# Designs tried in a protein design chat: VH-VL binders against q96il0. Part 102

Target 1, 167 residues: q96il0
Amino acid sequence: APERGAERRDTAPSGVSRFCPPRKSCHDWIGPPDKYSNLRPVHFYIPENESPLEQKLRKLRQETQEWNQQFWANQNLTFSKEKEEFIHSRLKTKGLGLRTESGQKATLNAEEMADFYKEFLSKNFQKHMYYNRDWYKRNFAITFFMGKVALERIWNKLKQKQKKRSN
Below, E stands for the ipSAE of ESMFold2; O stands for the ipSAE of OpenDDE; V2 stands for 0.75 times the mean of E and O plus 0.25 times the DockQ between their complexes.

## First folded at step 3 (VH-VL)

Design w7 (framework fv_ebronucimab)
Fold by ESMFold2-Fast, scan of step 3:
Structure w7 (fold): chain C 167 residues (1-167), chain A 120 residues (1-120), chain B 111 residues (1-111)
Amino acid sequence: as target 1 above (167 residues)
Amino acid sequence: EVQLVESGGGLVQPGRSLRLSCAASGFTFSSYAMNWVRQAPGKGLEWVSYISGSGGSTSYADSVQGRFTISRDNGKNSLYLQMNSLRAEDTALYFCARDYEYGDYSFDYWGQGTMVTVSS
Amino acid sequence: QSELTQPRSVSGSPGQSVTISCTGTSSNIGAGYDVHWYQQHPGKAPKLLISDNSNRPSGVPDRFSGSKSGNTASLTISGLQAEDEADYYCQSYDSSLDAYVFGTGTDVTVL
């Protein structure tokens, strides 16, 4: 199989969902949102005669997707943990239990949670700024390789057209 | 300044295990794929294993597949190689090497290596 | 063996030029994968010398040049100096193995 090498390198992490595109797909496949990151994974189509440059682009896009998935899975986990700790702390301050009389998790109202959201965003501002910087760097690299691949495909198409005209 | 420092090598008997570590500094570790490359005494370079920047993708040379496991801890800027069922043929200096930014397939920075000797 | 083939050794005098060949197969160099070159002094780690067939990393003298044609890549060292005495390895990627592959290595001796 042409995808055998990609399967060996592009294994899913234990913390993210896997998906299976249609067997005869000739296109990229977009899967359901990952449970942890809430992002949709993309399975990239691998052509039979993929050039080295096309492979570099595909692997860069796959690596960027994995990086993005890992960042948001970790961010969501941190948010959920700190949110629960904040709620527990505020409930103790009010002298309330962690569960309601009906057995549901006790919650704070939106006004009370506003302080948590503001503090969480402020605390994570620098982390998100660095994420955005790295995201733009990755997009620049992807765009650069996409341009190189496009030029390669144009050149190959011109060569094929010239060959067909001479034959 | 980019630095890679390997540790964990030593003398070990056939069939046993060793865990190698590589401590990275001077760059955003999570943005780079990492590799292990080995060199047997007086011999050439042999690629051993690859791990993507996120840790989501790994691959191995056929000679170590099923015995070695590459992993990373981006929070600690550390790369690892868990080596199980060691053989005499695994005797080598093991280098940690950074994949050139964004999948260039070249190794722009290397550590000094850690020596693994598998002997009875 | 799936290694890229290099001559065991090449020799030259100071100020002369030497060329090291690196021959692959249709699954690596012949498939169009880029070739990279590393310099290794005795007892030291390899250093990236040439990337992507002909690109010189920052700090590498223009005496070092690379080229690639068909299944073969070449490293040329012009104006040979004593400090160029080292082992040189080519490296590419092999699509059939899904693996990085290194050359057999060439020992450069400055006479």
Scores: ipSAE 0.013, ipTM 0.624, lowest interface PAE 7.4, mean pLDDT 83

Design w8 (framework fv_ebronucimab; at its last look DockQ between E and O 0.01; V2 from the best seeds 0.00; counts 0 for: pae O 6.9 > 2, placed apart)
Fold by OpenDDE, look of step 4:
Structure w8 (fold): chain C 167 residues (1-167), chain A 120 residues (1-120), chain B 111 residues (1-111)
Amino acid sequence: as target 1 above (167 residues)
Amino acid sequence: EVQLVESGGGLVQPGRSLRLSCAASGFTFSSYAMNWVRQAPGKGLEWVSYISGSGGSTSYADSVQGRFTISRDNGKNSLYLQMNSLRAEDTALYFCAKDREYGSWTFDYWGQGTMVTVSS
Amino acid sequence: QSELTQPRSVSGSPGQSVTISCTGTSSNIGAGYDVHWYQQHPGKAPKLLISDNSNRPSGVPDRFSGSKSGNTASLTISGLQAEDEADYYCQSYDSSLDAYVFGTGTDVTVL
């Protein structure tokens, strides 16, 4: 059995941004961009009387955020790795130890880098398609639950008004 | 100051395996390609293997292709050379060498080397 | 493995100038790839002496100079000193091999 070389998946360390919102905050907080994903994490507020529906919405938002953070952290890592590989390969092929006649180090030009980006996008096209599909599904679900929570809140307000009129 | 310290050398029999390590310090390890270069006793320098800063690109000399594997752990600032199916011709002082910069194809810093002896 | 060709040994008296040649092929030096030079004292690791054909890294004396023409690179040591006794290696890249290539090495002796 050929020993499948364990591709050490360089798991981006889940550096949960240690951003702690103030304890008395009654709203969601947006943290600084994550160093790996470059996405700004949201710290979701937890109401004291959180309904089961509100809790479900919060959990969906949290899970979706984590999913996005992980995806982009990995994607950025892959991009950086492949970019470096491309540059090294091209430099080697070109013998970019060659100084230009002006004594400047030969760098990859914009056209060559354009080729890299095109190839990278092509290679990752399917991955991006799946991401987009899942992104829409998740956000649709979140939006749906946002609507439910809104309706629940309206209903609760109406009930409270009725109770106040009957007393 | 840049330091490269090789380890893992020793006496081995033909056909056996050995893993060399190089501990790097004094620079951003992941930003530079690393190399192994060897020198047989009383002989010249021979390039063995290259690995990019991220580890995504590797290259090998024909003499070691298919037998040796270069790898790195950027979290540990360490370079490795897994040597399989060792031959008497692999007997050499193995140096870890740092690339100067991208595209330079020069080795600006070298370790002191670790000796590998392949003998029956 | 294709090696760059160097003279086996070069000798000179203190204060003299010596030149070490490094001859490649159309797939390495002749292809335009830069040549680098290393100095290695006995029992020591190689040290970068000249990069990019003629560039001297910091700490390398001015008496060391490099040049390249056609398929041949040259290292010149002017004002030879006792401390210059060492092995010298040229290095380049070979596109046909996709490999770094070293010269055969030159033993410089100070008489």
Scores: ipSAE 0.022, ipTM 0.564, lowest interface PAE 6.9, mean pLDDT 87
Fold by ESMFold2, look of step 4:
Order: sequence, then structure tokens, then C-alpha cells
Structure w8 (fold): chain C 167 residues (1-167), chain A 120 residues (1-120), chain B 111 residues (1-111)
Amino acid sequence: as target 1 above (167 residues)
Amino acid sequence: EVQLVESGGGLVQPGRSLRLSCAASGFTFSSYAMNWVRQAPGKGLEWVSYISGSGGSTSYADSVQGRFTISRDNGKNSLYLQMNSLRAEDTALYFCAKDREYGSWTFDYWGQGTMVTVSS
Amino acid sequence: QSELTQPRSVSGSPGQSVTISCTGTSSNIGAGYDVHWYQQHPGKAPKLLISDNSNRPSGVPDRFSGSKSGNTASLTISGLQAEDEADYYCQSYDSSLDAYVFGTGTDVTVL
């Protein structure tokens, strides 16, 4: 049977949060938590004389942040949607309405909600394994380039001191 | 096996619009940045546009800035190029190209291309 | 748009070596950005041949080698074979344009 297009209309918006750091800052900035991903974005400083290696590190960190924010924003939306569907399904199984007599949204007790959390974790287990693998690969690459940038900066400082002495 | 298949090319009058598509398979599409690269008949390669794996960062060649829009749908494993205000000099074979892992500046896999002809 | 400069054509006999130069500026190759090489047979899509100046991707014969010095990168094909007859493009990044840039292309002919 052909699949008729399982579209994810609940996909979180892309991009970094709307935090605006001060103009001409010489430092990276950590903004407030993004409302979709709950992660704090880093706004990276771009030095005026950025080397190719420094640029590669910065872009790798930026892309990793975008990837991470999108993953957790999507997981948060999926979690919320599936939580409501689970509650709705269990209330219907019990013959209860979606609202209490007072008009408040009906809910389940903590023991019943534990079933949801267990099911959600199990359903998303492999997705989180792939995420963890990619997260470690990205952070290893970032650490590797951080080391290369540090060595480049040490070398440049040594060359600058030699020029001043020869003059 | 990585596979990239472009579509949506054709003959169009100057000033009109086209939308190109690229269907991706054989890799985790959302983990990789994607690019469009074009080649005019009998000419060399020209980079057109870039989009990050999440879709949060884009860039464009000066020749297409403000006229072309790159986008992606990670749920459909699809890359798009919306081309507005087309000019005769946009006539080219348009390739979809996959970045090497994580913010690479290199294109390790290419599609076969879709031809766009802009002529009155 | 900025281009990296390559010779229009290069030729060699089977078994010989040929070298293709790729010359940039202080805002791309001269600034230290890596150079990548692509092979394109007629009517086919380009294929990554060399990445990061000298790295050979899986499936690329070891007769292809690359290097970079100053503003210039080089692709060398040793032991030239008939199947190596193709167009070759270098590619880098240009910081002043904030753009990926390709070379003008080199047509390699096997005599």
C-alpha cells in the first residue's frame, strides 16, 4: 500500500533564537533559552581578521547549534503532541470526557502518565541513539579544530615577537 | 548509496519563475548541508546557493541574490530552489550537491542535473 | 563573480604525468582556504576527486594527487590513462565575496 504523504505539520521553526547581542562585541554571547528547543543559543563573535581555520571552527559550531536546536525543538513538539493524544486516548477508553465538570482540561494521574513516558522513550529510542552518535561526532570535530586554532594562535604570537625584536 | 535526483527544469521566458526540486536518498538528509551548482552550456561550474542541514543558514552567489531562494523539507528529504525574475544568463544545467560532513566546503555527491533554458 | 585561474587545456601520452595549476588570490587560496578538485566527463555530473588539498576520497585511484602552496594549488595525474580524459575544476572559498568559487576548468586530453 503506497504511503500518501506523512507530513509533519508540527515541525518546529528553523533557525537561531531572536536574541540580539550588542553591536561590535568582541566575545561570544549566550542568549536566553529558545522557546521551542529550550536551549540557550550562542551568538558567535566574528573577528575582523578571522583565519580560514577559525572560520571553519565557527561555522562548525554554528551548524552544530542549529542542528541541536532543531532536534530538540522537534522532539519537544512531538512530545507535547503525543502526550495530548495519549491522554485523549486513555480518557476515551475510560469513558471520560476531555473536560471535567468544571470545564478544566481533564488529565491523568502520575502513575497513568508514567505509562506515557515509558512508551515515548521506547518509541523514540533509536532516534535518540542516532542523535547521540551524531552529537559525539560533531563535538569531537569541534574539539579537534579548537586544538588546531589554539596552536595557530600560539604560532602567530611567536612570529610577532620575533618581528618586534628584529626591528 | 547516496542518490540525488533533480527535477523542475524547462523552457521559460525572461522575468518568469521556476522551482527546482532535488530528491535525496541513501543518507541522513537533515545532517548535511546542500548546495545548488550550475553550468551554462559549454561553460564551467558556478556555485549558486547553500543551505545548512537544519535549514537555518543560507547563502547565495551575488548573481542570484534577491532572486533565488533555497529551501529544504527534511521530512520529505527534498531540496528546493525557487528561481524568480529569470534572465537569459541563468540558462544552465542545475546540479544538486551534497556537502561533505558538518560544515564542509566541499561537494562529495552530485545529481545529474536539470536543464533550465531562459529564452524569449 | 571571481574565478580561480586554470590552464584551458593540458595533454599527455598514456603513462605520462600531467599537472594542472589552480591560481587564486589572497582572499581565497592565498588566505589559506583549502582547495578541492572535481572531475567531469562529457555529459556527466562532476565527481569529487581531491578534498582538503590532498585527500583522496574512497574509490579515487592513487595516481591522482594534490598539493597547495601560496596562492596556487596543483593536481597531478601520474600514469595517465584514457579514462582520465575529462574536464577538471578546482574549488575554494573566497572570504571577500563570502562565496564558494570554482576554477575556470581544464580540459585534459590523452594523446
Scores: ipSAE 0.257, ipTM 0.698, lowest interface PAE 4.9, mean pLDDT 84
Fold by ESMFold2-Fast, scan of step 3:
Structure w8 (fold): chain C 167 residues (1-167), chain A 120 residues (1-120), chain B 111 residues (1-111)
Amino acid sequence: as target 1 above (167 residues)
Amino acid sequence: EVQLVESGGGLVQPGRSLRLSCAASGFTFSSYAMNWVRQAPGKGLEWVSYISGSGGSTSYADSVQGRFTISRDNGKNSLYLQMNSLRAEDTALYFCAKDREYGSWTFDYWGQGTMVTVSS
Amino acid sequence: QSELTQPRSVSGSPGQSVTISCTGTSSNIGAGYDVHWYQQHPGKAPKLLISDNSNRPSGVPDRFSGSKSGNTASLTISGLQAEDEADYYCQSYDSSLDAYVFGTGTDVTVL
C-alpha cells in the first residue's frame, strides 16, 4: 500500500516534480511535464475492489510509463549534450568565440546544424528502432489486458444477474 | 541468447555486509524488471527483491526489508544487491532472475547463482 | 516461508503420468493470481516450465501441462522420462504479503 505522506507535492532530486492525487480521488490524474522527458505523468487511481487482473493492468501501465519517461529523459540529455559539443567544435573551427558580445551562447544557423541532425539521427537509428519495437509490444500487452479486464467485468455482471434470478 | 551471470558471493561473518552483482546480456535490459531469488542449501526457493526496468520501483521480502537494497545500472546491464547486517539465515545460493515480458510476475530466465555463506 | 503447499515427493515409472498439486490461500491462488511452474535439476538453476496456469514456453515438451481450480493448481507430467527427475516449484503472488511466493517444492523420482 502507498504511504500516508504520498500526497506530498515536491520536486524530485533529479528535477522531476512529484504530484500525487488525493487518496480519496476516484479518477486518474495527469501531472505537469517532466523536466527531462517532457512527458506528462499519469497517476493511477487504485479502486477498493481491484481484482488481480486489474492490478496487473495498472502495474503494467505504470511500468510502461516509467520506461517511457526514462528513455526520453536519457535521449533528450544525450541530444542536448551532443548538440552543444557540435556547436562548440564548429565555432572553434571558424575561429569564433563560444559567446556573443552580449554574453549569450553563440549558435550556428539552420544550414550548419543540418549536419548535426543527420549525424545524430543516423547514430541513434538502431536505438530508436528498438524503442519502437518495445513500445508496440507494451501497447499490445496493455490492449490485451484491457480486453481481459473488460471480459471479466462483463462475466461478473452476468454471474450477478443469474444469481439474482435464482434467488 | 539471454544470459545472467551472478558474482560477489563468499564467506562472511554475521553482522557484516556483502554486495552481489548480476551481469545481463542478450536482451534489452532496461525494458525488464529484475529479481533476486535465494535458495538455502537443500531447501526451496525464496523471493528476495524486485526492481522495475527503470529502477523507479522496488520491493522486498519481509525477511530482508531494511537490510537489503536492490539497484541497477542500465548503462552497464548490471543488477546489484547490497546486503547489510547479514544473519546466519541469509546463507543461500542467490539467483538473478528476469521478469517475463511486461508485468508478468514470473521469471523466464535465471542465472547460475552465487553462494553466500554467513558463518563465524 | 513457502506460502504454497506441495507434496514433498512423487514417483513414477517411465511412460506413466504423475501430478503435483500446489495449494494456496484466498490471498494468492484463491484470489485469482496465476500460477507458474519451474523445473530444477540437481546443481542447476530453475527453468520456467509452465506460465500463467497452463501456457507452455517454447522448448518445453507437450508432456507437461498445467491447470488451476479454486485454491489449487496442478502440474501433470505424462509419458514420464528419466530426464524429468528433478525438483518442481510452483509460484504465484500474494496480495497480503505484497510479494512473490513459491511452493515448498516437490522431488520427482523416476523409478
Scores: ipSAE 0.380, ipTM 0.724, lowest interface PAE 3.2, mean pLDDT 85
ESMFold2 (binder alone), look of step 4: mean pLDDT 93; pTM 0.944

Design w9 (framework fv_ebronucimab; at its last look DockQ between E and O 0.44; V2 from the best seeds 0.00; counts 0 for: pae E 5.3 > 2)
Fold by OpenDDE, look of step 4:
Structure w9 (fold): chain C 167 residues (1-167), chain A 120 residues (1-120), chain B 111 residues (1-111)
Amino acid sequence: as target 1 above (167 residues)
Amino acid sequence: EVQLVESGGGLVQPGRSLRLSCAASGFTFSSYAMNWVRQAPGKGLEWVSYISGSGGSTSYADSVQGRFTISRDNGKNSLYLQMNSLRAEDTALYFCARDQDYGNWAFDIWGQGTMVTVSS
Amino acid sequence: QSELTQPRSVSGSPGQSVTISCTGTSSNIGAGYDVHWYQQHPGKAPKLLISDNSNRPSGVPDRFSGSKSGNTASLTISGLQAEDEADYYCQSYDSSLDAYVFGTGTDVTVL
């Protein structure tokens, strides 16, 4: 019977770090920070005898991670873009070039950048509120399922001990 | 009100392609995994494809693997099914369905479906 | 395609109780995956009836109950009413296929 190696490579979206843990890993691995989100991805270990509940927990953690990666990647991109546009706009208004006389990238002072940050935070306030709400919901669910898995493991250990005593 | 509305169904010849769409409203679309389920005329329900809330994870039934592609645009609250190399056996009413919770749960919200007919 | 096995049809008189079985394998129901039930009226989309073996969503009457034992899940309709005439489908997950699986469906008729 040909070992259908079910390496269904979860094709990570093209932007997620292609970090692959060693095949013989028996634990979760943390990858390097993603270049877009700056979040470190976790590669979740899949036990050989993974229970349905453990699988549900793993999938929930994976989906939550992907959600976080996408959110912060987009947020960082938006931030960078808007920051650059702000700087360019302000320099233009001042009649300044994009480069200094020394050839360095022209920058704004801390006070001017404070205005940008304030405006950016105000503009994205609702987005952050929705993110936070959903973050709490997801993490609550994860914690709940972690508890269930822990109880299941305890119960299975107790059953095994009882069976060993009866034999 | 929470609602899913499918579109893009129609009559197509075998070997052709079709793209289905599902418009979501009344909930945070990106927070939910989505599915396509189909029902051939006078037959039962058949799961077709799954996509996670972020779109980072996808799965397919063996019957459509390599031919169909599920995708989503969370900015547009839209789910898609690109169907290539269509066969007569793909004739069905196609539903989009929302997972109730994270991690492969029940389908709590369904659209009304869009009909795809593959015939010569 | 791996389908969960259901009886083709079940019938009962108004006020009676009927039970629909859903039999799976060691890779789905027997592996411990939860079973969900859907009701589908003619020309309508499926509606979630029971989730997680026995949980009733809001708006589902208490005459509907679900249970699971071994490789088999059951949906019981107590106090059968005319509006209960519909197709019923069980659904689970199959680990060997990495796929959702539906039952073959049961046509419930009220006599």
Scores: ipSAE 0.112, ipTM 0.708, lowest interface PAE 2.7, mean pLDDT 88
Fold by ESMFold2-Fast, scan of step 3:
Structure w9 (fold): chain C 167 residues (1-167), chain A 120 residues (1-120), chain B 111 residues (1-111)
Amino acid sequence: as target 1 above (167 residues)
Amino acid sequence: EVQLVESGGGLVQPGRSLRLSCAASGFTFSSYAMNWVRQAPGKGLEWVSYISGSGGSTSYADSVQGRFTISRDNGKNSLYLQMNSLRAEDTALYFCARDQDYGNWAFDIWGQGTMVTVSS
Amino acid sequence: QSELTQPRSVSGSPGQSVTISCTGTSSNIGAGYDVHWYQQHPGKAPKLLISDNSNRPSGVPDRFSGSKSGNTASLTISGLQAEDEADYYCQSYDSSLDAYVFGTGTDVTVL
């Protein structure tokens, strides 16, 4: 189904929800950062008479956002999991428990953690290269469709101006 | 090189369920929207279902809405179609098809299809 | 059910040109959605032949061409060859159905 654009909702004095006036409701909405990806989602406004080109652009932007959110959510989850596994393995190798005497989680020093970061970046180098390649491809496609939409709007405005002048 | 391979088809009785799979190789599966398209014996192509690259958006032909569920596992490069409450009219060769890159809604890569026969 | 109307069959002689029409409605082709074309040989999967009304994918001969006007799209095959005997399907998107739609299909026979 097509997504409906996010709108502010008001609550009447009686506790009943109501919609904002139409002019105030015609906006894209930016949400809070996603728990896993740390990216802010954008909820796109769908115009009343969206053209096929505008629909393609909106769906491409939405798909790109979903793809980007999924990539970073998975990357952050993998980073956190592997970081904990690395800390666990190094503490076990040293003969140390997973908890300090105070009951807190045991940690490694910055020098030891540098080994993990170096390994993680090396391991994920190809993955990040493919991400960057796809990111550029998606932005190129979005820019291309934005150009098409802009030309469509200019053409329609010119046709409307001629029509008004003639009538 | 770039390939889609369907599986899971077979003979099934009306009212029962079947799950189709499509294995993708040779491309970044998660970057592409995927579709199921079917073709009844001797008949034309009919679009069945769509899923976005992330899996966040899905849609269905009216004839299968509420009975079929499309899903994907990007970690396994696999697409699925869960078919419930099957009818004789669902008898068809089921193709897995990839949407062309980034805003082009043409199907540029197709599998060979898997045959589903719904008959008592 | 197919939503776009194509002739059931078209025939021609080797070296001639044939044209296949694909007629939609105001909710699909007439609304401005692009039309794509597929070629299907018996027992094989469809192959993308034309995308976005007139674009040829790599490897498709230039004797295949597409066009669109109003609510009708056309596929033209010039210099018809024996290997062009196949079924041809158009495809677009329908805003009222929120769905991809295919044409009824056309059998091309080379006499």
Scores: ipSAE 0.530, ipTM 0.800, lowest interface PAE 2.1, mean pLDDT 85
Fold by ESMFold2, look of step 4:
Structure w9 (fold): chain C 167 residues (1-167), chain A 120 residues (1-120), chain B 111 residues (1-111)
Amino acid sequence: as target 1 above (167 residues)
Amino acid sequence: EVQLVESGGGLVQPGRSLRLSCAASGFTFSSYAMNWVRQAPGKGLEWVSYISGSGGSTSYADSVQGRFTISRDNGKNSLYLQMNSLRAEDTALYFCARDQDYGNWAFDIWGQGTMVTVSS
Amino acid sequence: QSELTQPRSVSGSPGQSVTISCTGTSSNIGAGYDVHWYQQHPGKAPKLLISDNSNRPSGVPDRFSGSKSGNTASLTISGLQAEDEADYYCQSYDSSLDAYVFGTGTDVTVL
């Protein structure tokens, strides 16, 4: 999920961005990539007879998605802003214009840009370490509750069979 | 030290508005859902409102739905409760409470409370 | 607003055991939602005492224990001490209200 960047966004005809999952679907839905985080949101199904344990799992997954979307939206905006500022500062120091003679935005070569990438990663090291810790903790909790829900469903099927009730 | 400190309580007339604040310290605020819980003088505890860690999900007790708004600023480690159209029955000590780690629906850290009195 | 039912008061002598009941309905405790317990001394904020029916958070003495059966949860204080004199509240979730719900509260007196 971290920083493996957006696919080439300007490719040929693709769909409208407004995603609407079907109502009364019995399955979770995965929507289009969020404009800011580049992550695909999950639209969680709420069964009409949701157990307390199923509700805990769903809310945990929803809250984890919200947390993850917010982190990457903020990180992507910060990266873009600081990258442009670095390029403009370096071009100004070299006495170069912000645009080439053809009107394109002037850029720095890969060796010049390496200083930016190193500085950005170093500056954000602690923030990314806390994110990774929280990400693993959240995913462990989700897996734990998925297992509990699976056991609950098995138990309910055995209880129905044992009680000798049809339908 | 993990702390929650409420402020903004006071005496107000019915129909008026008041905004409560809760300052959090000693923990990663954005990782925890937060709640407001109130206690009328000499009475028991009543849950008021919930907000998720990111602020993307909220819920309210029926008694305050449409009148109160919970919000948070994770950059300032602060939780808020905007209380509009106040009524005498809203008179209570208002607590800020931290939801325990995900998967628990228990309130593990509480502030000292801020008193709201609504009377004419 | 809905409330879980607790006795108004219970009392016991030092060293005895007391049990506080918390009775709900089919939309909260009876539906299988967990029960949590809080202790509140006069003029103080509530403190989490038991979570998830029977789990003791760090720092809570082992003389406090909880259980749940059917529509009813119970908090037991064994070896009652003077500092246990306080109000005690249970709490759960109610699916019909889509809300957290507290019990009516129990005043524990140490004789």
Scores: ipSAE 0.232, ipTM 0.697, lowest interface PAE 5.3, mean pLDDT 84
ESMFold2 (binder alone), look of step 4: mean pLDDT 93; pTM 0.948

